# Designs tried in a protein design chat: VHH binders against Phototropic-responsive NPH3 family protein NPY3 (NPY3). Part 30

Target 1, 272 residues: Phototropic-responsive NPH3 family protein NPY3 (NPY3), of Arabidopsis thaliana (Mouse-ear cress) (q9fn09r205to476)
Amino acid sequence: DWWVEDLAELSIDLFKRVVSTIRRKGGVLPEVIGEALEVYAAKRIPGFMIQNDDNDDEEDVMEQRSLLETLVSMLPSEKQSVSCGFLIKLLKSSVSFECGEEERKELSRRIGEKLEEANVGDLLIRAPEGGETVYDIDIVETLIDEFVTQTEKRDELDCSDDINDSSKANVAKLIDGYLAEISRIETNLSTTKFITIAEKVSTFPRQSHDGVYRAIDMFLKQHPGITKSEKKSSSKLMDCRKLSPEACAHAVQNERLPLRVVVQILFFEQVR
Key: E = the ipSAE of ESMFold2; O = the ipSAE of OpenDDE; V2 = 0.75 times the mean of E and O plus 0.25 times the DockQ between their complexes.

## First folded at step 22 (VHH; framework vhh_enristomig)

Design v1 (from u2 with A102I; at its last look DockQ between E and O 0.87; V2 from the best seeds 0.78)
Fold by ESMFold2, look of step 22:
Structure v1 (fold): chain B 272 residues (1-272), chain A 118 residues (1-118)
Amino acid sequence: as target 1 above (272 residues)
Amino acid sequence: EVQLLESGGGEVQPGGSLRLSCAASGFTFSKYWIHWYRQAPGKQREWVSTIYEGDSTRYAESVKGRFTISRDNAKNTLYLQMSSLRAEDTAVYYCARETWDIGEMDVWGQGTLVTVKP
């Protein structure tokens, strides 16, 4: 209930000067700065909360690009200062307004730090018009790669494994859900892309592989033209021994799975 | 024996808030994708929001930023927190469970009416 909404009425130049002064004095939490940035972006960036593909005038694009680059430069370094959802909206806007590569890399890095906080809906990002797919899958790959890179850095610095394992487990569930949903809605999702994304999180801890099974099955259901070899490759992403009784019951009736997989599920279900 | 039961509907003014609940029984609640749908009089049922395994979420564009889906797996209860309500939000709201054949709902609640006064 800070005067955040009043700051959003300022021109970007005044806004930057006020925020810079507040930060220099050091009496304000980074979370308040983050809130101010989020409110400002929501008010001043056309279409910020809803990604659109309308063509803008080149003058508008240049002005919005400059505004967006300024906002990104003002992001506090502290991890908790801004939400993952806000960072993802900034990333979407940065592509639309053709911000520089450095801004996009910084946003991807920040999103990677807190990817476990993202929602499936956040990752369903519209691809540029004229692309092969409706949704941008490459941008999601980048976010996962940043998460993996930063997790590796934390391991090198002897960070606590329990915190890292919890984060990895949450990202695994997120990506399983994303893969299932993107498989449902994206007709042009290739087997290579599906497997590449799934493999990035394949070693992450999971209590069960039910989510992996759901993603594989949705992929098979929505892509009936894939080859027998591709079907086998996709099915190998799950460990049949880690399926719950409920998932096993569905899978043994599932004609989309390779027969050898169904037989192996029946074998392991019988022995447990 | 699998059941979903909505509650919390009522009349509110424009701009008001309301919280819907959906009590679930007879299945392992945390393993399923659960949705809110709504149906205005004379219109087709439309999707509102989804909560996935792991409690990740997705929203219809018409409600994004105003509605929040959540669940309490210990109580087998789904919630929809509705804010900044508008006349077009008037509808019967249903919770629904998606099957293991993703894309199909096999269990529906009976619905709870939300009326936003003009």
Scores: ipSAE 0.627, ipTM 0.848, lowest interface PAE 1.5, mean pLDDT 86
Fold by OpenDDE, look of step 22:
Structure v1 (fold): chain B 272 residues (1-272), chain A 118 residues (1-118)
Amino acid sequence: as target 1 above (272 residues)
Amino acid sequence: EVQLLESGGGEVQPGGSLRLSCAASGFTFSKYWIHWYRQAPGKQREWVSTIYEGDSTRYAESVKGRFTISRDNAKNTLYLQMSSLRAEDTAVYYCARETWDIGEMDVWGQGTLVTVKP
């Protein structure tokens, strides 16, 4: 809609007033409001579409923080009013600008409801400068927690076990991919954090554990100095019975895996 | 024989669109992570995009919002839809298969040339 672009030219205060007025009058779909917010964000938030490492002045950061918080507060309540992609962008910016905890929680909640729509790239969220990690791994944990919470709520309301299982399966695949990538690129990923995140989806229905195997292997590859105990704990995340033949073939030759795991895989292959 | 074969390259004007294809053969396509890389003249090869198992995706910052990676498992084909092309997108584009030994690419296509010029 042409008016959406026009609104993006307004100051945040005026924008908020106009949108509020539009909402009060009715007749505009929540999705259109969502679109207006997205267009506004894209235009007014630096690096919103493309994360630039440009260190803005502290004053600018505060202004951007306020802007972002305002936009978050304006999000329509309807689940389909905004895309997961837009929410993820907001979240990334919220972390970058160090927005308030409430705003981040709200965004996390909303993303959690749509987590199956996210991509691995979406979950690679840069941490604020000065942290131990380049990426904010804790936020991903939070997103998974929100997803679990939301799925539980749905289960209580709707006996649609099948839909939830499909969603869980998709999220499991997503997180497996994420764990593999974060293991590859984040050298300071702790064993505890890796396991903690993996455990959150370990009970999710999956046809294959190939994804988790990849994640484990990548983690082990990047952490050759981990203890035997840690190696064992990490490997326990994988059900050897749920590996594809291709994964099995690789795993039995994998020197990074505990011998016990390799033996288990061999055993199960023989029984198949 | 395991093989990847890129196609769809050509000349395009700035702001234009192009769709690349990568045909895979000799392996179970759906089980592998597949990547797009590109190499501009006189530059090093750079990662462009990844498609994971389950069709989750990741993009380089330089192409986010403009490029879309996808695959058709039935056709054993990887795609890269490129939009809003820029001069700096000029490169030979390669598809690559990542092995089960994560981080290693064992199969590369021959590449397809994309030229963005007025």
Scores: ipSAE 0.880, ipTM 0.949, lowest interface PAE 0.5, mean pLDDT 92
ESMFold2 (binder alone), look of step 22: mean pLDDT 82; pTM 0.830

Design v2 (from u2 with A102T; at its last look DockQ between E and O 0.20; V2 from the best seeds 0.00; counts 0 for: pae E 2.7 > 2, placed apart)
Fold by OpenDDE, look of step 22:
Structure v2 (fold): chain B 272 residues (1-272), chain A 118 residues (1-118)
Amino acid sequence: as target 1 above (272 residues)
Amino acid sequence: EVQLLESGGGEVQPGGSLRLSCAASGFTFSKYWIHWYRQAPGKQREWVSTIYEGDSTRYAESVKGRFTISRDNAKNTLYLQMSSLRAEDTAVYYCARETWDTGEMDVWGQGTLVTVKP
């Protein structure tokens, strides 16, 4: 709608007032409101579309923080009013601008409801400067937790188990990919954190554990100095019985895996 | 024989669109992570995009919002839809397969040239 672009030219205060008035009068779909917010964000939030490492002045950051918090507060309550992509962008910005915990929680909750729509790239959220890691891994844990919470709520409402299982399977696959990628690019990823994240989805229904195997292997590759115990713990995340023949072929030759795991894989291959 | 073959390159004007294809053969395409890389003249090869198992994706910042990676497992083909092309997108584009165990690229295509010129 043409008026959405016009609204993006307004100050945040005026924008908020206008949108509030529009909402109060009714007749505008939540999706349109969502669109207006997205357009506004894209125009008014630096680096919203493309993350720039340019540290703005502290004053600018505060202003941006306030702007972002305002936009978050304006989000329509309807689940389909905004895209997962938009929410992820908001979340990334919220972390960058150090927005309040409440806003981050709200965004996390909303993203959690749509986590299956996210991509691995979406979950690579930069941590604030000065942290131990380049990427905020804790926030991913939070997103998974929110997803689980929402799934449980749906289950209580007698939603189709099949839908939830499919969603869980998709999220599991997503997280497997994420774990593999983050293991590769985040040098300070701790074993504990890796396992913690993996465990969040370890019970999710999966057709294959190839993804988790890849994640484990990547992690082990990047952490050659981990203890035997840690290696064992990490490897336990994988059910050897659920590996594809192709994955098995790789795994049995993998010197990074515990011998016990390799033997297990060989055993199961023979039984198939 | 394991092989990747890029196609779809050509000349396009700034702001234009182009779709690249990467045909895979000799392996179970759906099980692998496949990547797009590009190399501009006189520059180093740079990562562009990744498609993971389950078709989750990741993009370089320089192409986010403009490029879309996808695949058709039935056709064993990887795609890169490029839009809003810029002069700086001019490069030879390569698809590459990532190994299971090393995270390294073990198979590369020959590349396809994309030229963005007014």
Scores: ipSAE 0.877, ipTM 0.948, lowest interface PAE 0.5, mean pLDDT 92
Fold by ESMFold2, look of step 22:
Structure v2 (fold): chain B 272 residues (1-272), chain A 118 residues (1-118)
Amino acid sequence: as target 1 above (272 residues)
Amino acid sequence: EVQLLESGGGEVQPGGSLRLSCAASGFTFSKYWIHWYRQAPGKQREWVSTIYEGDSTRYAESVKGRFTISRDNAKNTLYLQMSSLRAEDTAVYYCARETWDTGEMDVWGQGTLVTVKP
C-alpha cells in the first residue's frame, strides 16, 4: 500500500524477498500484494504499459523473461488480487519475452476467470513473426475456452443463474466486438476461424444481435471474394428477429448480405 | 451535442516533435474507441492510431515507434505525441469516434494542419 512505490525501487531479488516476508507474516490483503506487483511491473518491464515488442537484444530478453516469470510466480491465488487488465499485460509480455508454457497456461486460466472484465483492445495480442496473421487468434480462443470451462463448473454448483447470465452477456458483447475488430484489421482471417470463435459464445444471452451483425458485416467487407456458401454460413450466426430497428434499416440496404437474409429482415420489419 | 475539436497543429522542422490535442464534449470519452486519422492533399484519409477502452493502443506501420496516442479522461481529451517528424507526415490530422452499431466513424473533428518543412 504505502510501500508499493518504494518496493518498485528494489532489484527483483530484494523485491521477492520483501514481498515473501510480508506474505508469510500476514496482515496484508492479497489485493495489496497484487497492487505491489502491478506497480513493480509497470516500472521495471520495458514497454509494459505501452505493450511494445522490444526484443532486439537476446540478453535483455533473457533478463526480462526471468523477471516476468518471477512476477507471475508471485501472483496471489485469490481471484480479486489482480485485475484482468494486469493479467493480460503479463500475458502479452510473456509472449514477447518467450516465457515458458506453464506461465502462459496459468495466466490464461486466470484471465478466463475474469474474461467479462476485458476490453476488445486487450485481446489484440501480437502473433509470432512468420505467421499468416499479425494478431494471435488462437490465444483468444484459449481464453474463451477457459471462460466456458469455468462457467460450466459454476453451473454445476447451482450458483445464481442471473450472475452467470450477466457474465456471459458481457463476454458475448466482448467477443462480438473482438470479431468485428479482428475482421477489420486481419486480411487473412479465415471464415472457419471466424465462425469457430463466434460459435463458442453463440448461446450466450444478448439483448440484441446488433453486435453479431456488425461482426458479420465487417467480415464480409474485408473478404468480398468468399464463396456464397461461406457467406450463408457466416450470416446464420445472427438471429434477424433480434436486430434493433436501426440495425435492420442498415442491413436492408447492405448488398454484402445474402438475398434471403435481406428478404427475412424486410418481412420482420413489416410485421413489427 | 457531440463534438470533437483538434488543436496543436503547426509548422515544424524535420526531426521535430509536436503534440496534438482533441477535446471531446457531449459524450464520455472513456467508453468509446477514439482514432487519429490524417489526410494529405489529394489523398484519402488514412488511419494513424487507435486507443481502446482500457487504454490499449494500435498504430499504423508508418508511424509506429514515432507517435504515441494517449488520453486524459478527466479532461475528456485525446493526445497524439508525434516525434521524429518527416515530410510525409504533413497532413490535416483528425480525431474520430467510432460508433458502436455500425463500426463507422460517426463524429469527426474539423482537423488541425501539421506541416513538416522539407
Scores: ipSAE 0.430, ipTM 0.755, lowest interface PAE 2.7, mean pLDDT 85
ESMFold2 (binder alone), look of step 22: mean pLDDT 82; pTM 0.825

Design v3 (from u2 with T28K; at its last look DockQ between E and O 0.83; V2 from the best seeds 0.80)
Fold by ESMFold2, look of step 22:
Structure v3 (fold): chain B 272 residues (1-272), chain A 118 residues (1-118)
Amino acid sequence: as target 1 above (272 residues)
Amino acid sequence: EVQLLESGGGEVQPGGSLRLSCAASGFKFSKYWIHWYRQAPGKQREWVSTIYEGDSTRYAESVKGRFTISRDNAKNTLYLQMSSLRAEDTAVYYCARETWDAGEMDVWGQGTLVTVKP
């Protein structure tokens, strides 16, 4: 669809008029509308594809805020119309340009509906300047909470549990990877914050807890100053019975783990 | 017996495309976090991309949007689809398995050379 690149040359007012007309007449799939929005955002929003310095002057910020709010208002309601990655980029931009709460809430809701489609890289969102952390962890907590809310709605409506369990399993793996990566770089990541995020997905189905083990071990490795109580609390996030033989073999030699955890692993390996 | 073997390297023109493969033996890719690294002549080895257990991904900023990591668990093979190649992408590309010691790689392939002609 070569015309989507031409539409990205238009002012936002003309772009909105064209898109509104296309939607009114019908005959264009929501995915094509989503593509047009994505091409437009990529061309017209500075730093949309790559998070950048937010030292723009206030006049630029106000103009970009208005642009973003208009684009969010034009998102088709169909889940398949836009990718989770695109929605997350819109959310990142909406924080940078200080869009209203309503737009942020709607983006978070949309992302939560399809969080299983996100990549670890999507969740590594730079924190605002002057914060305590490199990555904005609170925004990710919000996205997980939205996912949990949507999953609970599906459960109450007696929807297919296999689809719901597959979605939950994918999010659990996503968050394992995310926790490992924020643990790698965040020297100030608290044990409470790590556990809070991990617990949101702790009941989700997993084929194994190897990913949880990797996240816990990265956290312990990068935060050697935490207390023994904190090590116990974080290590409790994994179910030793669900570790693969390979993970168990490493874990029993892992001096970062509390002794009680190592003993539990040895006990379960002996009786398997 | 645990091995990684890269293939698919070669010479391409700027703007060209290439797909690298990394075949695993002695273990299942689906159970591990697997990475692509590269090393340009005279430079230090640098991280390129990661694929996690659930096929979630992460990319270095220098390749984001141009490279795609994927795997076929049935074939026990990792891929790196490279497009819009530039001269600075010239390097030996390695696949690597992340060890159980978090953040460390324990198995490396021998590498495959990608040359983007000036």
Scores: ipSAE 0.672, ipTM 0.862, lowest interface PAE 1.4, mean pLDDT 86
Fold by OpenDDE, look of step 22:
Structure v3 (fold): chain B 272 residues (1-272), chain A 118 residues (1-118)
Amino acid sequence: as target 1 above (272 residues)
Amino acid sequence: EVQLLESGGGEVQPGGSLRLSCAASGFKFSKYWIHWYRQAPGKQREWVSTIYEGDSTRYAESVKGRFTISRDNAKNTLYLQMSSLRAEDTAVYYCARETWDAGEMDVWGQGTLVTVKP
């Protein structure tokens, strides 16, 4: 709608007032409101579409923080009113601008409801400067937790188990990919954190554990100095019985895996 | 023989669009991670995009919002839809298969040239 672009030219205060008035009068779909917010964000939030490492002045950051918090507060309550992509962008910006915890929680909750729509790239959220890691891994844990919480709520409402299982399976694949990727690019990823994230989805219904195997192998490759105990713990995340023949073929030759795991894989292959 | 073959390269004006294809043969790539790389003249090869199992994706910052990676499993073909092309996008584009060995690429295409010129 043409008026959405016009609204993006307004100050945040005026924008908020206008949108509030529009909502109060009714007749505008939540999706349109969502669109207006997205257009506004894209125009008014630096680096919203493309993350720039340019550190703005502290004053600018505060202004941007306030702007972002305002936009978050304006999000329509309807689940389909905004895209997962938009929410992820908001979340990334919220972390960058160090927005309040409440806003981050709200965004995390909303993203959690749509986590299966996210991509691996979406979950690579940069941590604030000065942290131990370049990427905020804890926030991914939070997103998974929110997803689980929402799934449980749906289960209580007698939603189809099949839908939830499919969603869980998709999220599991997503997280497997994420774990592999974060292991590759985040040199300071701890074994504990890796396992913690992996465990969040370890019980999810999956047809294959090839993804988790990839994640484990990547992690082990990038952490050659981990203890035997840690290696064992990380390898336990994988059910050897759920590996594809291709994965098995690789795994039995994988010197990074504990011998016990290799033996288990060999055993199961023989039984198949 | 396992191979990847890129196509779809050509000359395009700034702001234009182009769709690259990567045809896989000798293997089913639906379970593999496949990557796009590019190499500009006089520059090092750089990662562009990845499609993971389940068709989750990741992009380099330089191409986010402009490029879209996808695959057609039935055709055993990978795609890179490029939009809003810039001069700096000029490069030979390669597709690569990641092996089960973490982070290792074992199959590369020959590449297809994309030239963005006014």
Scores: ipSAE 0.901, ipTM 0.959, lowest interface PAE 0.5, mean pLDDT 92
ESMFold2 (binder alone), look of step 22: mean pLDDT 83; pTM 0.836

Design v4 (from u2 with F29L; at its last look DockQ between E and O 0.88; V2 from the best seeds 0.82)
Fold by OpenDDE, look of step 22:
Structure v4 (fold): chain B 272 residues (1-272), chain A 118 residues (1-118)
Amino acid sequence: as target 1 above (272 residues)
Amino acid sequence: EVQLLESGGGEVQPGGSLRLSCAASGFTLSKYWIHWYRQAPGKQREWVSTIYEGDSTRYAESVKGRFTISRDNAKNTLYLQMSSLRAEDTAVYYCARETWDAGEMDVWGQGTLVTVKP
């Protein structure tokens, strides 16, 4: 709608008032409100569309924080009112601007409800400066937790097990990809954190554990100094019986894997 | 023989769009992580985009919002839809297959040239 662009020219206070008035009067779909918010964010939040690290002015950051918090508070309650992509952008900005915990929680909750719509790139969220890691891994844990919570709630409401299983399977694939990438790019990723994240989706229905294997192998490759115990623990994340022939062929030659795991894979291949 | 073949490169004006294709032979694309890379003249090869299992994707910051990676399983072909092209996007674009060995690429295409002329 043409008026959405016009609204983006308003100050945040006026924008909020106008949107509130529109909502009060009724007749406008939540999706349109969501669109208005997205357009406003894109125009008014620096680096919203493209992550730009150049905003060094503390005053500006505070203003942006306030702006973002306001926008979050304006999000329609309807699940389909905003896209997962928009929510992820908001979350990334919220972390960057060090928004309040409540706003981040709300965004995490909303993203968790539709986590299967996210991409691996979406989960690579930069951590605030001064942390041990470049990327905020804890926030991904939170997103998974929210997803699980929401899934459980749906199950209680007698939603079809099939839909939930499909969603879980998709999220599992997503997280497998994420774990592989974060292992590759985040040198300070701890074994404990890796396992913690992986364990959250380890029980999800999967046709194949190839993704998990890739993640494990990437992690092991990037962490050659981990203990035998840690290797064992990491390798336990995958079911050797659920590896594709191609993955198995690689795994049996993989010197990074514990010997016991290799033997298990060989054993299962022979009995197939 | 396992191979990747890029196509679709050409000259385009700034702000224009172009769609690159990467046809795979000898293997099934959907079973692998596939990447787009590009190399500008006099510059190092840089990562552009990745498609993972389940069609999840990742993009370099420089192309985020402008490029879209996708896969057609029936055609066993990878695509890179490029929009809002810039002069700095001028490069030879390559598709690459990641092996089971973490982070290693074993198959590269010959590349296709994209030229964005101001």
Scores: ipSAE 0.904, ipTM 0.961, lowest interface PAE 0.5, mean pLDDT 92
Fold by ESMFold2, look of step 22:
Structure v4 (fold): chain B 272 residues (1-272), chain A 118 residues (1-118)
Amino acid sequence: as target 1 above (272 residues)
Amino acid sequence: EVQLLESGGGEVQPGGSLRLSCAASGFTLSKYWIHWYRQAPGKQREWVSTIYEGDSTRYAESVKGRFTISRDNAKNTLYLQMSSLRAEDTAVYYCARETWDAGEMDVWGQGTLVTVKP
């Protein structure tokens, strides 16, 4: 769309006026409006495509914050108008530019509606400098909570059974990958935080628990100082009956696992 | 025999595109976490991209927005679509399977050379 690239050259005030006029005139699909917003953000927001921690001029931050808040206010309400990846980039920028809670909450709600579309890379959101972690884990917990809340409401309405199960399965796999990655990099990741995140999706359907096993093993490998009680608590996150033969073969020889877990795996292998 | 075989490398002008393939045999790609790595002449091998069981992805910052990892389960083949290629993308590209020992790779392909002319 030729006009999308031209609009990205306008000041934010003019951009808003033009887009608003196009919306009132009609005949433009919401996803084209979403494209216009994405192109504008990519061109006008410093570091939008790649989150960075360069300088932090207070006046520059306030200008960028105002621009970002304006773009969020312009998001079409239609779910399909913008991608989950774009919404997550807006959320990352909102943290960097210290946007208000209302914008962050709305972005989190929208991301939760389509969390199954996210990638592990999207969820690796850098924490503010000087914090205790490299990545902002709390913001990801919020996104998962939004997804869980919304899927519970759908379940109550007795609709979308197969669609919800597929969405839940995809999110479970996403979170397995996410947990493995934060376990690898976050030397200060507590057992409580790991378990809290994992339990949010523990009842979701999975074809197997191999991904859960990989996440648990990464956590144990990268946090050798945790207690035997913490190892036991973490290991309970997986259902040994749902491990593939390949995962079982590795797990029964895995010295990081509690002995009781290894015995359970051996028992279930004999029974099935 | 478990095997990964890369193909699709070649010589390309700056700004060009290439699609790398990685054919897997002896195992099902979709059950594993699979990675692309690259090694430039005289340099250490570096991670490029990962695809997880549910087709979720992750990219190195140097290639984000230019490279796309994907998988065709019917062909048991992994792809790396490379666009907007630069001279610094010149390297031998490898696909690798993550082992059951978390974070370690147990199966590597032979590699395919990508040369981007300066």
Scores: ipSAE 0.709, ipTM 0.883, lowest interface PAE 1.2, mean pLDDT 87
ESMFold2 (binder alone), look of step 22: mean pLDDT 85; pTM 0.855

